VHH binders against Uncharacterized protein YOR238W. Designs and how they scored, part 7

Target 1, 303 residues: Uncharacterized protein YOR238W, of Saccharomyces cerevisiae (q08634)
Amino acid sequence: MDEKVELILVPCHSIWKSSSHPSDNSVNLGQLPEYWHLAPFQYEGNDHLAFIKHGLTAIKLLLQRFDTATVIFSGSQTKKEAGAISEAQSYYFLFEKLIRYVMSNDNIDVPNFDNELRLLLKEVKNLLSSQNVNVDELFYGGSITTEEFSLDSFDNLIYSIYRFEEVNKKFPQKITIIGFAFKMPRFISCHAKAIDYPQSNITYIGIDPKPANYNQTQLSKYYDDLVQMEDKNALSLFSSDWYATKDRLLTKKRSRNPFNRTAPYAQNIFCKENGKRIEGIEDDEEYFETKIKCKMPWSSPRQ

## First folded at step 4 (VHH; framework vhh_7qbe_3)

Design d32 (from q4 with S103T)
Fold by ESMFold2-Fast, scan of step 4:
Structure d32 (fold): chain B 303 residues (1-303), chain A 117 residues (1-117)
Amino acid sequence: as target 1 above (303 residues)
Amino acid sequence: QLQLVESGGGLVQAGGSLRLSCTASGSDYAMGWFRQGPGKEREFVASISWSGGSTYYADSVKGRFTISRDNAKNTLYLQMNSLKSEDTAVYYCAAGEWYSDLTYDYWGKGTRVTVSS
């Protein structure tokens, strides 16, 4: 058995409606926006197709790592209308269904998938077939799992690191994050630094939403707007609230927790003994210097 | 806290037009219209970026409905042309912070549209 050394992290952004059935009896593989609990802003870019690309890319990478990685889908129970199902659990169920579909069918053409998804699906099918992969072992053997308590991108990173340790009994030596390209700066420049995880041990694979039928001018405006709103609503906020423990970031985090779930990582320095996350850190730089820097299990050795 | 108030609904004959409005307490959000017809699930109609430069439409309304916004007035609009009986529904406006992992679904109370014969 090879030792698991790499965390392949997929931050989740929505909940797939596993119980939704097409009126024409076609199979639900997440290919239509109505198969997801989408916010209005997620329709323009066909965000749901990007979610499927993220998960398929993670599975492709897992297969290419020959059992040295664990894929973790990360996201909590964030939608009251979806019931007690997490973003992470819904992704896990979707990808199990999609991979079983691929292995059971010679023709894997899925209506409404774009050309990138079609190519990616063929690549994944070829890897599954050439390696004679047992799908039950792939999904039930611990190589693909969920982290179901994250309420923001900072949680995505730190909770998935602890989830990896729960599953594999060791912390990841390498992390590959598969998400939106426009979100890379917050993971690399904010979150990794805030927890003292070496940036040299992180790879980021960015796959952005892609509006259909947009001309070059419309695409340029779409991506400019996307980067500007990312800065306004996330990156600038994390620069002054590294651990999301105060002000706007904390208010948003509480609003995304309709079932009042608490993370199980009580021994983490970001959690109290009762499992509740710490709040109200007055000086993030002082907290980092006194509690984090060179003190984490993954910190670079002190010279 | 964001508040959304819809208006402009009413009774209209098939082939007619209506303009819906939604007043928001701020313009920093991507916004959209959803609808729920009698005995049906809530369905997507249209969305617009915070700048107003990008729009997306459901296939059932494409070419007939136009979404727009006036950020100076904090108002979202839905111009509905060539109305069909199938367009009969309660129309809701919704808002979210665009591409932030810290997004929420903010919803109005709805405005009723009835399209006759």
Scores: ipSAE 0.297, ipTM 0.679, lowest interface PAE 4.6, mean pLDDT 87

Design d33 (from q4 with S103P)
Fold by ESMFold2-Fast, scan of step 4:
Structure d33 (fold): chain B 303 residues (1-303), chain A 117 residues (1-117)
Amino acid sequence: as target 1 above (303 residues)
Amino acid sequence: QLQLVESGGGLVQAGGSLRLSCTASGSDYAMGWFRQGPGKEREFVASISWSGGSTYYADSVKGRFTISRDNAKNTLYLQMNSLKSEDTAVYYCAAGEWYSDLPYDYWGKGTRVTVSS
């Protein structure tokens, strides 16, 4: 009997507009930016194509590890204009639609997809065919699920670990995170450390946004700006607020929660008994040493 | 909380020009313009990076509209030239934190642009 041991985590960054229909009778597969609830900065890099690459890469890995892995899309109901649909739920619906489309069509040449997406679609189609996995098994068999309460990258990691336990009755022994390459340092050096999850048990697969039709000078400036802003707006903030319970990080969480939802994970040590999030941790290093280090279900065994 | 206030909308003849402004209560955000015409979904118009070094335009406005910003004044601009009747819409200023792991959207209340024939 195979035991589910690996969490394949896909942090979500937007909400797909499942109700948007092209006037020209083409299929909405998330290939155009207008099919997503995008923030202004997500247009330049064609971030929506990176979102699709993240999910397809996760499904590819799942098919290679079908008996031992669970894919979790992670993201809450963060857009008031989208209504009561989470980032995670919208990704789940999009990938179900996309995979059904490629399995029912010989032509998988989707307009506006780049070469990386076309290759990923062919790889996923070939894996499904060679392993005799049908689309209903993939999406309804429990191997792909959603975590719908995360409001930042710290939540993406900790809530997906608790969601994995809710589904599989065990905590993950290994985590593979598929996200933006520029966000890797915060997951590995900040978030995993903050919750005492062994860094040696985490693999990170980075896929960045890619502007179309940029020359080398424009592309270099784009990625330089991206790395600089990641340091300024995330790494420096998490260095002084490990659990996002203070100041700017907490304000950002509140801004991403227009429906005032609370996470239901009872075993979540960052949530009080009344469902309210823990706020205002005075000394994160002391909190880690006294409440977290060697005390988590996933902590390294005491030597 | 970040507040965005649009101004500069109005009635203009086809082929004319208008300049929209958006004043923000803060800086260090990527910013953009969106619009919503009668009976249509809100659509993207243009965006500008936090530094002002990179701009991106919808194909329908490329070559006619220019987005710019003055970070010292916390103000975003949209220069609209060669206006067409299909440009008639309510124009919204939007701000998002550039490359933050907490991308959130701030929106203004909008400014109306009507292009007459």
Scores: ipSAE 0.146, ipTM 0.605, lowest interface PAE 5.7, mean pLDDT 86

Design d34 (from q4 with Y104F)
Fold by ESMFold2-Fast, scan of step 4:
Structure d34 (fold): chain B 303 residues (1-303), chain A 117 residues (1-117)
Amino acid sequence: as target 1 above (303 residues)
Amino acid sequence: QLQLVESGGGLVQAGGSLRLSCTASGSDYAMGWFRQGPGKEREFVASISWSGGSTYYADSVKGRFTISRDNAKNTLYLQMNSLKSEDTAVYYCAAGEWYSDLSFDYWGKGTRVTVSS
C-alpha cells in the first residue's frame, strides 16, 4: 500500500531491434549499434550504450526507493521502418530482457559493454538479489511503465507527469530525470519552468555518450560540438517557443510522427478534447501567467 | 523539408575507386552514409560531425573509405578506394540534428554502386 511519490523519467532516443539475433549464440541485449535504429550522429559516441546506462540507472534508483517511485520510459512511434513500436516500448522490452538475463546468469559480462555498464549491472544484480525482487512483479506490477506519445523533450516531461497520474491516481511530488548531461539545461531552465514544476523537487542525472579510443583533443572537440549544436537546435528554440506549439519546433515535432498518433491524456491542459496537442500559442509569457503559474496541481506558492 | 540528393554512383571494377556526393539544404546537421546490398538490411558506413572535426567508420570500410564535407557547398563526400564485390549496394545519404531529442533521420533516395569482378 505504499504511496508512489516520485516519477523517474527516462527520455528515449531510439528503437531497439528485438528481433535481431547473431548466429554465434550471443544474446541481443542492445550492446551493438546494429541492434538499434540509430541516426548517423548516434554512432560516434556509442549513444546506444548511454541509452542502456540511462535505463539501468533508473532501475537502480527504483530499487533504492523501496516502492515509492515509478519508472517511465518516454517516447513515441518515431520510425516508420520500425513499424508500430514506440521508443518507450522498445526500452521496456530491452530492460525486461536484460534484467532476466542478469538474474539467470552468474557471469554477467556482456561483450561490447564498457566498464561503467559492467559496474552498473553488478550494482543492479546485487540490489535485485539482496531485496529478493520478483522480476515479474517489477515489470508487470506498475513500477515500470511506458509513455508512448512524446515527440520532443517538452512532451517527455509533461506527458510523463500525466502518465504517472494515470497509473498512480496522483501527480508526482518529485521528479528524477535520467538523460544526457548536455540536455539538462532545457529540462531544468525551460521545460520545468514552463509548466511551473518546482525546481527544488527535480533531480537531473546526466550520462553522456562516450566515444571509444579518443584522445583528449578528439574528446574535447566531440563535446564542444555536442554543446554548440544542442544550443542551436534545441535550447535557443525552446527559449522563444516554451511549449513547442509554433515555428521550427512544431515542424520538427510533426516530422517525428509518421503514424499521426494523438495523446490520450484527456485532463491534460496542453491537449484538446480530441487528444491533439494545442498549437499556435501567440504569447508564451501571457499563457504562463494566466493559465499555468500557481494553477497546476504541482505548483508551489510564490510570495 | 531538408532535401538530400546523392550522386556519383555507377559501375566500377574491383580494386577501383568512386567518389559519392550528397548535397543538403543546410550544413547544421551531422551526416552519414548507409548502404543496402542485395538481400541485406541497411547498414551503417560512415558518419561526420557538423563541423567535420569528428568521423566514425564501420569496421568493414576502415582504411578504404574516407568521409568528408564542404560546408561552403553544403556537400558531403564519400571517397571509396580498393572497392570489393561486397561493397555493391545502394548508398544513402542521411542527416540528423546533432544531439537533438528528435533522433529523426532525413534520407536521400540513394545512388547505386556496382563492383564487378
Scores: ipSAE 0.222, ipTM 0.643, lowest interface PAE 5.3, mean pLDDT 87

Design d35 (from q4 with Y104E)
Fold by ESMFold2-Fast, scan of step 4:
Structure d35 (fold): chain B 303 residues (1-303), chain A 117 residues (1-117)
Amino acid sequence: as target 1 above (303 residues)
Amino acid sequence: QLQLVESGGGLVQAGGSLRLSCTASGSDYAMGWFRQGPGKEREFVASISWSGGSTYYADSVKGRFTISRDNAKNTLYLQMNSLKSEDTAVYYCAAGEWYSDLSEDYWGKGTRVTVSS
């Protein structure tokens, strides 16, 4: 039983519809867009396949470093129409179903999965079989868990760090984030800096959405649009609102909380005594210098 | 706050056509159409990209429906041809920002389409 040192963080981006039962007798493994509560912009790139690649990559890494890592799916109850189910909980249940499906079938051909997913499923199945891993222990033993209160990418990072400590009684010494490649700059340059987590202790594995049947010109336009909109709607906003406590980012955060959920992490300095989130930080640099820098449990003594 | 207002629904005989419209208070969004029939979950119909004019359709409507947008008018359209009784539903306009760590979407109140056999 080695000490748990690594947080493998999977930020969630949608809610899987576990209750979806198409009339054609197909097994719901998240392989079709209709099996998810998707926003309009998530269809063109087959975002749902990227979500599955993120989670399978996390499980693959966990199996390669089982005694030292914990996988955390991060995302709150963000859709009123889905009911009281979090993004994180839906990912957890989907991956439990997917792994059990893969282990109970010799032919693991899932319709609508692309070649990357097919290969990734094979790799995961081989690791599970070669290590004689008990699937119940994998999902019920604490190596894979959920963080269900995050409302944005800043929350994804800070709440998953506190969730890791809640589960393992220690803060993570290393973080591996598995998410969209186009979102890497906000995690590394904004969020890690804002909480004084050493950038050198973070690995980012980027897997982007991929439109089917696009030529190189169409793909170039698609990815240029992704980067441009990421800058306009997120990265530029986080550069002047480090903690998402004001203006557009706070409005977006509030809109993603239809069930008024509040994080239970008592050690979280971004919550007030009554559990309410801190809002209206006027000077983020001053807040960082006076409250954060060299004062966090994960702060480097030389930083 | 983004506002979405649908129009163009009504009663049509099978084999007929309808055009639905959705006016938005802004154009910096990817957009799509969803529908909910009696006793069914809300299902995807079609989406259109923020730029480049890329479109994506549910198999059930492919070849019969066409999604388009006029960014100068902040209006999304759904041209529905060869309508079937199974297309009877309330049709919803949806819009979302491409930035999302969690799903961010906006919905209209819907417009009703009834197809008689």
Scores: ipSAE 0.322, ipTM 0.685, lowest interface PAE 4.1, mean pLDDT 86

Design d36 (from q4 with Y104L)
Fold by ESMFold2-Fast, scan of step 4:
Structure d36 (fold): chain B 303 residues (1-303), chain A 117 residues (1-117)
Amino acid sequence: as target 1 above (303 residues)
Amino acid sequence: QLQLVESGGGLVQAGGSLRLSCTASGSDYAMGWFRQGPGKEREFVASISWSGGSTYYADSVKGRFTISRDNAKNTLYLQMNSLKSEDTAVYYCAAGEWYSDLSLDYWGKGTRVTVSS
């Protein structure tokens, strides 16, 4: 059946530099950190390789779903130095380039990809070949698209749901989120709950950054630090500000919006009458009970 | 909000050295140096982990530049040795929140480095 029921969500974390050329005669496929607009903390774990794993895993899953899903890359225009290109657009362009590369070459070894990426590329190539997939149809047919207004992980979830409805004329019955494993708690326990999306209809596939050449003690410290700083800088903040309407989360959101973009989704309940984002919710639990619970198109049936 | 103030730029002859400094008002940030040469977009130079010890360099500066930080002073340094004409650029200090996709790209105003030969 040609019915799209599943949202495969890839939250984006950077902007790929499509115009950057290697100093040797190789191809830019996002394999080096210099091919991305990275924040300082994204270098240690080779975050850029995790971004590529997220997108390839989403495409693999799409192919295994026999086109009953829509892959949505989610992320806004967050960096002035990149110009008017969104995180989501840059991922879309990168994965189109990567898929065309693997279908046009017998040797698909990409320098600086790790063993997980090499295996994943081979798996994706085998699925594309065995199913006789038309690459133009895959990228231009609506099965893979972008959501370009998200400024935080809460936006990633809610705006991608509205984007899915914009593209398919119905809300997703199931959501698969492919992102960092250390971020799973905020998506499942905070964001899904805050919008009354049934947690039983969400699958999370976690793929973390991985520092090269770390021993077990160094890796344990790295991942412990990831979880601790995730709690300090995001999870604890979302626990007391479910909708990112209060000072610290709102300040972060505004700082990530250098082009002053506003979401165009007509059914977006998190905007005021004048189209501006709602702010200053004093009691998130009361707001949830009075405005959200059992009132969303995706809410669980009342018992 | 976090303020970043760079210093230490100037005119230097090829083969010379300079040390750049960047003072921040906060302490829980990963930090790095970026540069923008004439007619080019900003490019990465070096970054350092918050807990100290892990450093990452662009291939063009490995072996010549050393990044370091003094967390007690909230100061980031870039020691630049064996300077080349192609190192001529405005150097920017940058900071981002550790391990968060809500990272804010805090940038200083930049400090100019001109290498003559």
Scores: ipSAE 0.370, ipTM 0.682, lowest interface PAE 3.4, mean pLDDT 86

Design d37 (from q4 with Y104W)
Fold by ESMFold2-Fast, scan of step 4:
Structure d37 (fold): chain B 303 residues (1-303), chain A 117 residues (1-117)
Amino acid sequence: as target 1 above (303 residues)
Amino acid sequence: QLQLVESGGGLVQAGGSLRLSCTASGSDYAMGWFRQGPGKEREFVASISWSGGSTYYADSVKGRFTISRDNAKNTLYLQMNSLKSEDTAVYYCAAGEWYSDLSWDYWGKGTRVTVSS
């Protein structure tokens, strides 16, 4: 019965292969790289384990928020080889499977999970058990849902806000984003500012990939490379293309849309009446001043 | 643009060994091997990072196959030992930009491996 006021946003980064089955009769819970449609750079850090940490952290927060939050997995149908399954839908199915697994089994030690995942899974199981959670209500009652049209991190934020309104009939007063720590600057310094969402109403929980068996020198190089590539291929580009409507960001966005998906949200100001996404914004600061600033449903009153 | 050319496929008896090679026009890419058996979907076999420091294997080949690369020769290798009939497939070399958050960007045309009794 509580009013939903908080969006817990989980940006998705891959598609889980629900049809992959181990030869040894173990269960597929996303614990191996081959259970995902991974991009090349996602192997070294065991990114797939970070994806599972993101979703479990979101569910943990949902259970702790006394039913005032909605978890939204965000990501479109971005992999031609996966077919018509979105990143968001694949995460939703994986976490439903994982939660049912922990509720149905006394031994919840999943092979290939690291110590952080094992601890997090125990915490989630304890919360589910102590609160006598109805798993069907958790997944089918609207507390956990999907946003399936996002093609980049800017879309993750703006489309999840519109999806939250679609589900709950009001915009979120608070947003908690659970994602990679190395991606935090683009969400806080670029995306939130570009849509005039108050930074004081956003919390970011960062969980990074973690290479196994690396010494300190190898770890330092790995994380330096992540930050450098993040700056080169995202953060610096969003600084001059706030809405991903031109140049490299638009090219990347189009490449992630093999099934030509377009967001259906009625209040989405970044789509035209014909359903096409707005492209080619020449002056982002002028667009912000004239179309966005103090004009969004979530804009703060001028002080 | 990156070009990938596989070689080394052929017929081999069960329990035997075979080495596949993939020549690339550049080395600033993460690289891997995929395979597609008769009547099956394309599946991941092994991957090696763009720095060459990390390798990953599908459970079905772990301990039997070894991926390696020689960046001076722009060549990727897959050493296949203890071959089984289930390893019969067309093997594809794949590469992707290390900083890309997309799927594998470049693919070879494949090389056929047949494992007989």
Scores: ipSAE 0.074, ipTM 0.553, lowest interface PAE 6.6, mean pLDDT 86

Design d39 (from q4 with Y106S)
Fold by ESMFold2-Fast, scan of step 4:
Structure d39 (fold): chain B 303 residues (1-303), chain A 117 residues (1-117)
Amino acid sequence: as target 1 above (303 residues)
Amino acid sequence: QLQLVESGGGLVQAGGSLRLSCTASGSDYAMGWFRQGPGKEREFVASISWSGGSTYYADSVKGRFTISRDNAKNTLYLQMNSLKSEDTAVYYCAAGEWYSDLSYDSWGKGTRVTVSS
């Protein structure tokens, strides 16, 4: 098997309801918002379709990498009403079901999928068929796995790096992040910088939510509103709390952890000896300069 | 530390109307109404964008319910008209921050609506 060098990271944003079944002849492939545990803000843009695009794009990229990458779905058990299932685990189960559906059916036109999703499904089916991919090996062989302890986007990046090392016995030389385009500045300018991961070794593939039947004026307003709220409520917070160890970000992180889970990654410098995440870093710039810069396993050899 | 407090529930006859309110400690959230009827799972009712410019409804309530918000008062409303017995449920106010990759959700304790036949 080729050496695994690339992390393909899919930050998760919800939990798929695998137990929900349609009353008609259609199958539950996450195509309706009622098949997900959605937050109120996730309805307008059909966020659930973007989640499916993220995962399918990751699988497409994995196949194009000829087994030199690992896809990691990242997200913890964040919904008490969903029970002991993580966002990451639910994505894993959904994509296993979707790929098996695609390989078992000639007609892969899923109701409620948009044109981008239909095209993506056909591309993935063609790659699976042309490469004679064994679906069991794809999902059970270690090329696609989960990171189930992340409680925010900073965790998505750092915990997936440690999870990649846990699975492959080495850190990723390259990271491709597949997520919302409007969240790209957070991952590149805040999170990657905070852990000294070289920008030259990161690719970001942005796929945004898309409201159905909006005209161009309505779409422009929707995306302007998204960017404004992201800037106001996220970028400013991470600018003053690089590692999410203080105040508002820490409070939000705790509210997303109804089962009080702790990350198990042995090489994780952001966890205490008891597995609990560190809190209260008083000077993030000093912490970066003294603990992080040029000291991480992935720090650029040119630095 | 977002707090949501619902009000306006009660007993009403079929065909009647009720207006639910939800007071929030802030307005920088997309907000919505969910409900849970006896012996049922929690289901989506309606949502509204943080600006109030976009609204979405479950098919079961379209044409009968109207969601609105007053950001100056940090209050969300659900106007319920032509109520049916199947609308009997505890109604929950929910809010989510747009910046949350992992859905920072806040929920109220709920307000009870009983529709008599």
Scores: ipSAE 0.339, ipTM 0.704, lowest interface PAE 4.1, mean pLDDT 86

Design d4 (from q4 with G96T)
Fold by ESMFold2-Fast, scan of step 4:
Structure d4 (fold): chain B 303 residues (1-303), chain A 117 residues (1-117)
Amino acid sequence: as target 1 above (303 residues)
Amino acid sequence: QLQLVESGGGLVQAGGSLRLSCTASGSDYAMGWFRQGPGKEREFVASISWSGGSTYYADSVKGRFTISRDNAKNTLYLQMNSLKSEDTAVYYCAATEWYSDLSYDYWGKGTRVTVSS
């Protein structure tokens, strides 16, 4: 009866190793860093726990907005060592496994989860139980799906919008992004602006990595370093290359596409007819003014 | 684009020490060491922040290995002390831009460490 109007976007940052088996009788629910294809910097912050918090928060919001929202996990096949499995697909499978585990067990204390995760998991279990949610309907009914071609945060936003339209036959009127808090500025100030998506229709929920056993001084330094590196290696670059079509951002994007995959979204103006991403936009401001501003299906009426 | 060159591997007796080095052609990367032993999957060893102020270690090497970096030379080090036979592996240097979803994990070709009993 109700139409889907809200995109709940979860940008993915790694690939879960579904085939990793614990040495004991425990279950692989992504709770250890060795259950993921992590980069070196992701170990310090227990980033894998933040990934699980992102997905559980998205599912919690979906349960509160079931008739009007779609959760989309966004991320391509970015690691040769993982094979032909995308970041998005691995998150989808992990959360299906985790929700089924929670519904089939009275004791949901997962070893190595922190207190925030344990509380969030109990909240999700209570919502599932109180609403008599059918888990098969939750995962197979179209309310949770994947976008498997994104190679950077700009792609996360624009490809998930087109994926939402592919699934629901309508573009999202509202977007809730659940990701790292330190990445909020690029999504709001760069990506949303670059595609003329109304900033007033975007909510950002930030959940950062959290190093274990750090004192206040170590923790402050860790987050200061995150912000400085985010500015240097992403935010400042997107400020001068809005669409990641040239220079350093394009080189990085190409390096994250080891299988040379192309996005299949029919209405995506950033792709050619054959699905290949456009490259070499010479003047981003001119491109925005002539191709984007007030011309997108989600553009605000001119003021 | 980015090249990583490991060095310092070799044969050492149990209880001995080795220092591995990794030189990078670029700057401002978070860096770490991984290893792969015979018949095993690649496992994490240690990581260091771009500033060198924060380090993280696998439980199996805590107290024995020390990761450090020289930002002026863009070189990563792994000082390995009290080596055990189970430390026998090919050691890989890895680099990526800290929390940039635009960076690819850059890997060296590895350097072999053999610890004799």
Scores: ipSAE 0.267, ipTM 0.672, lowest interface PAE 4.6, mean pLDDT 86

Design d41 (from q4 with A95K)
Fold by ESMFold2-Fast, scan of step 4:
Structure d41 (fold): chain B 303 residues (1-303), chain A 117 residues (1-117)
Amino acid sequence: as target 1 above (303 residues)
Amino acid sequence: QLQLVESGGGLVQAGGSLRLSCTASGSDYAMGWFRQGPGKEREFVASISWSGGSTYYADSVKGRFTISRDNAKNTLYLQMNSLKSEDTAVYYCAKGEWYSDLSYDYWGKGTRVTVSS
């Protein structure tokens, strides 16, 4: 039996409404925006369909690497109106429902899925069927799990690494991140570097939101706006606040924690004894050089 | 310390009009309107980009409602025309950091709209 060495990380971006029922005879599989607790900017690009693509891609990859990989959905309890359910837990429940739907039905046509989702779902069904996968073992056996304390993308990476160690008793030797393509630079150039995780051991699979019925000019403007706003609201901020411990990033992190959740990872050096995140690091480069560089369990031994 | 304060709600006859306003500190966010009718879940109404250059509407309000913003005044508007009884709801304004990691919303306290015939 192979040892688990690869973390397949899915950063979560919303909470699925499992209790929402369609007014017609269809089933709720997250295919409509009203089935999610979406922010205003997530409607134009059909972000909810991208969330489903991220999770299905992770499951597809897991089925190809079952003995060596663990899928982790990462995201905390970020919305009061959703109650005590995390983004990660809602994704887990959605994908369990979706996979059971796929295995229980000969026709897997899901209303309102786009062509990319329909093809991906068929690929996943074929892998499940050809490998005679036990769905209960897939979801309850530890191959797919949740990390429920992340409040930003830095947390997504570092907390999922500690969560992987918690479930598999070893740190991941390889990480595959499945998320928005426009967010790749912050994960590779900021987060991985900030924790001294070897970039050569990280693969990023980018799947962006896609507005329906946009012409090429409208699509170009939409994606240019995504990149510009990503720089303004995240990438430039992480360049001067590597660990999200001060300024605007800390304010954003606090606003995303309405239930005052604290990470339980005992080995997490970015948390104090009470589980609260370290705040107010004045010199991130000095912190990296003195506390992080070549000192992490995953630090590269190579020069 | 961002606060969203909705105003402009009230009682109006079917076919009438109302203009809702929402004031917010700063304009670095995409913004939108949501509503919640009696005994119903909160539903999307309309959204507008940070620049005001892109708008998106729920099918139920398309052609009747117009979302706009004045970034100099830190104000979001919803012009509601041809109001129907099904538009009766508490209306909330919301903002989200453009593609922030967890897409967390800042919600206002709401303003009531009652449409009668």
Scores: ipSAE 0.202, ipTM 0.635, lowest interface PAE 5.3, mean pLDDT 85

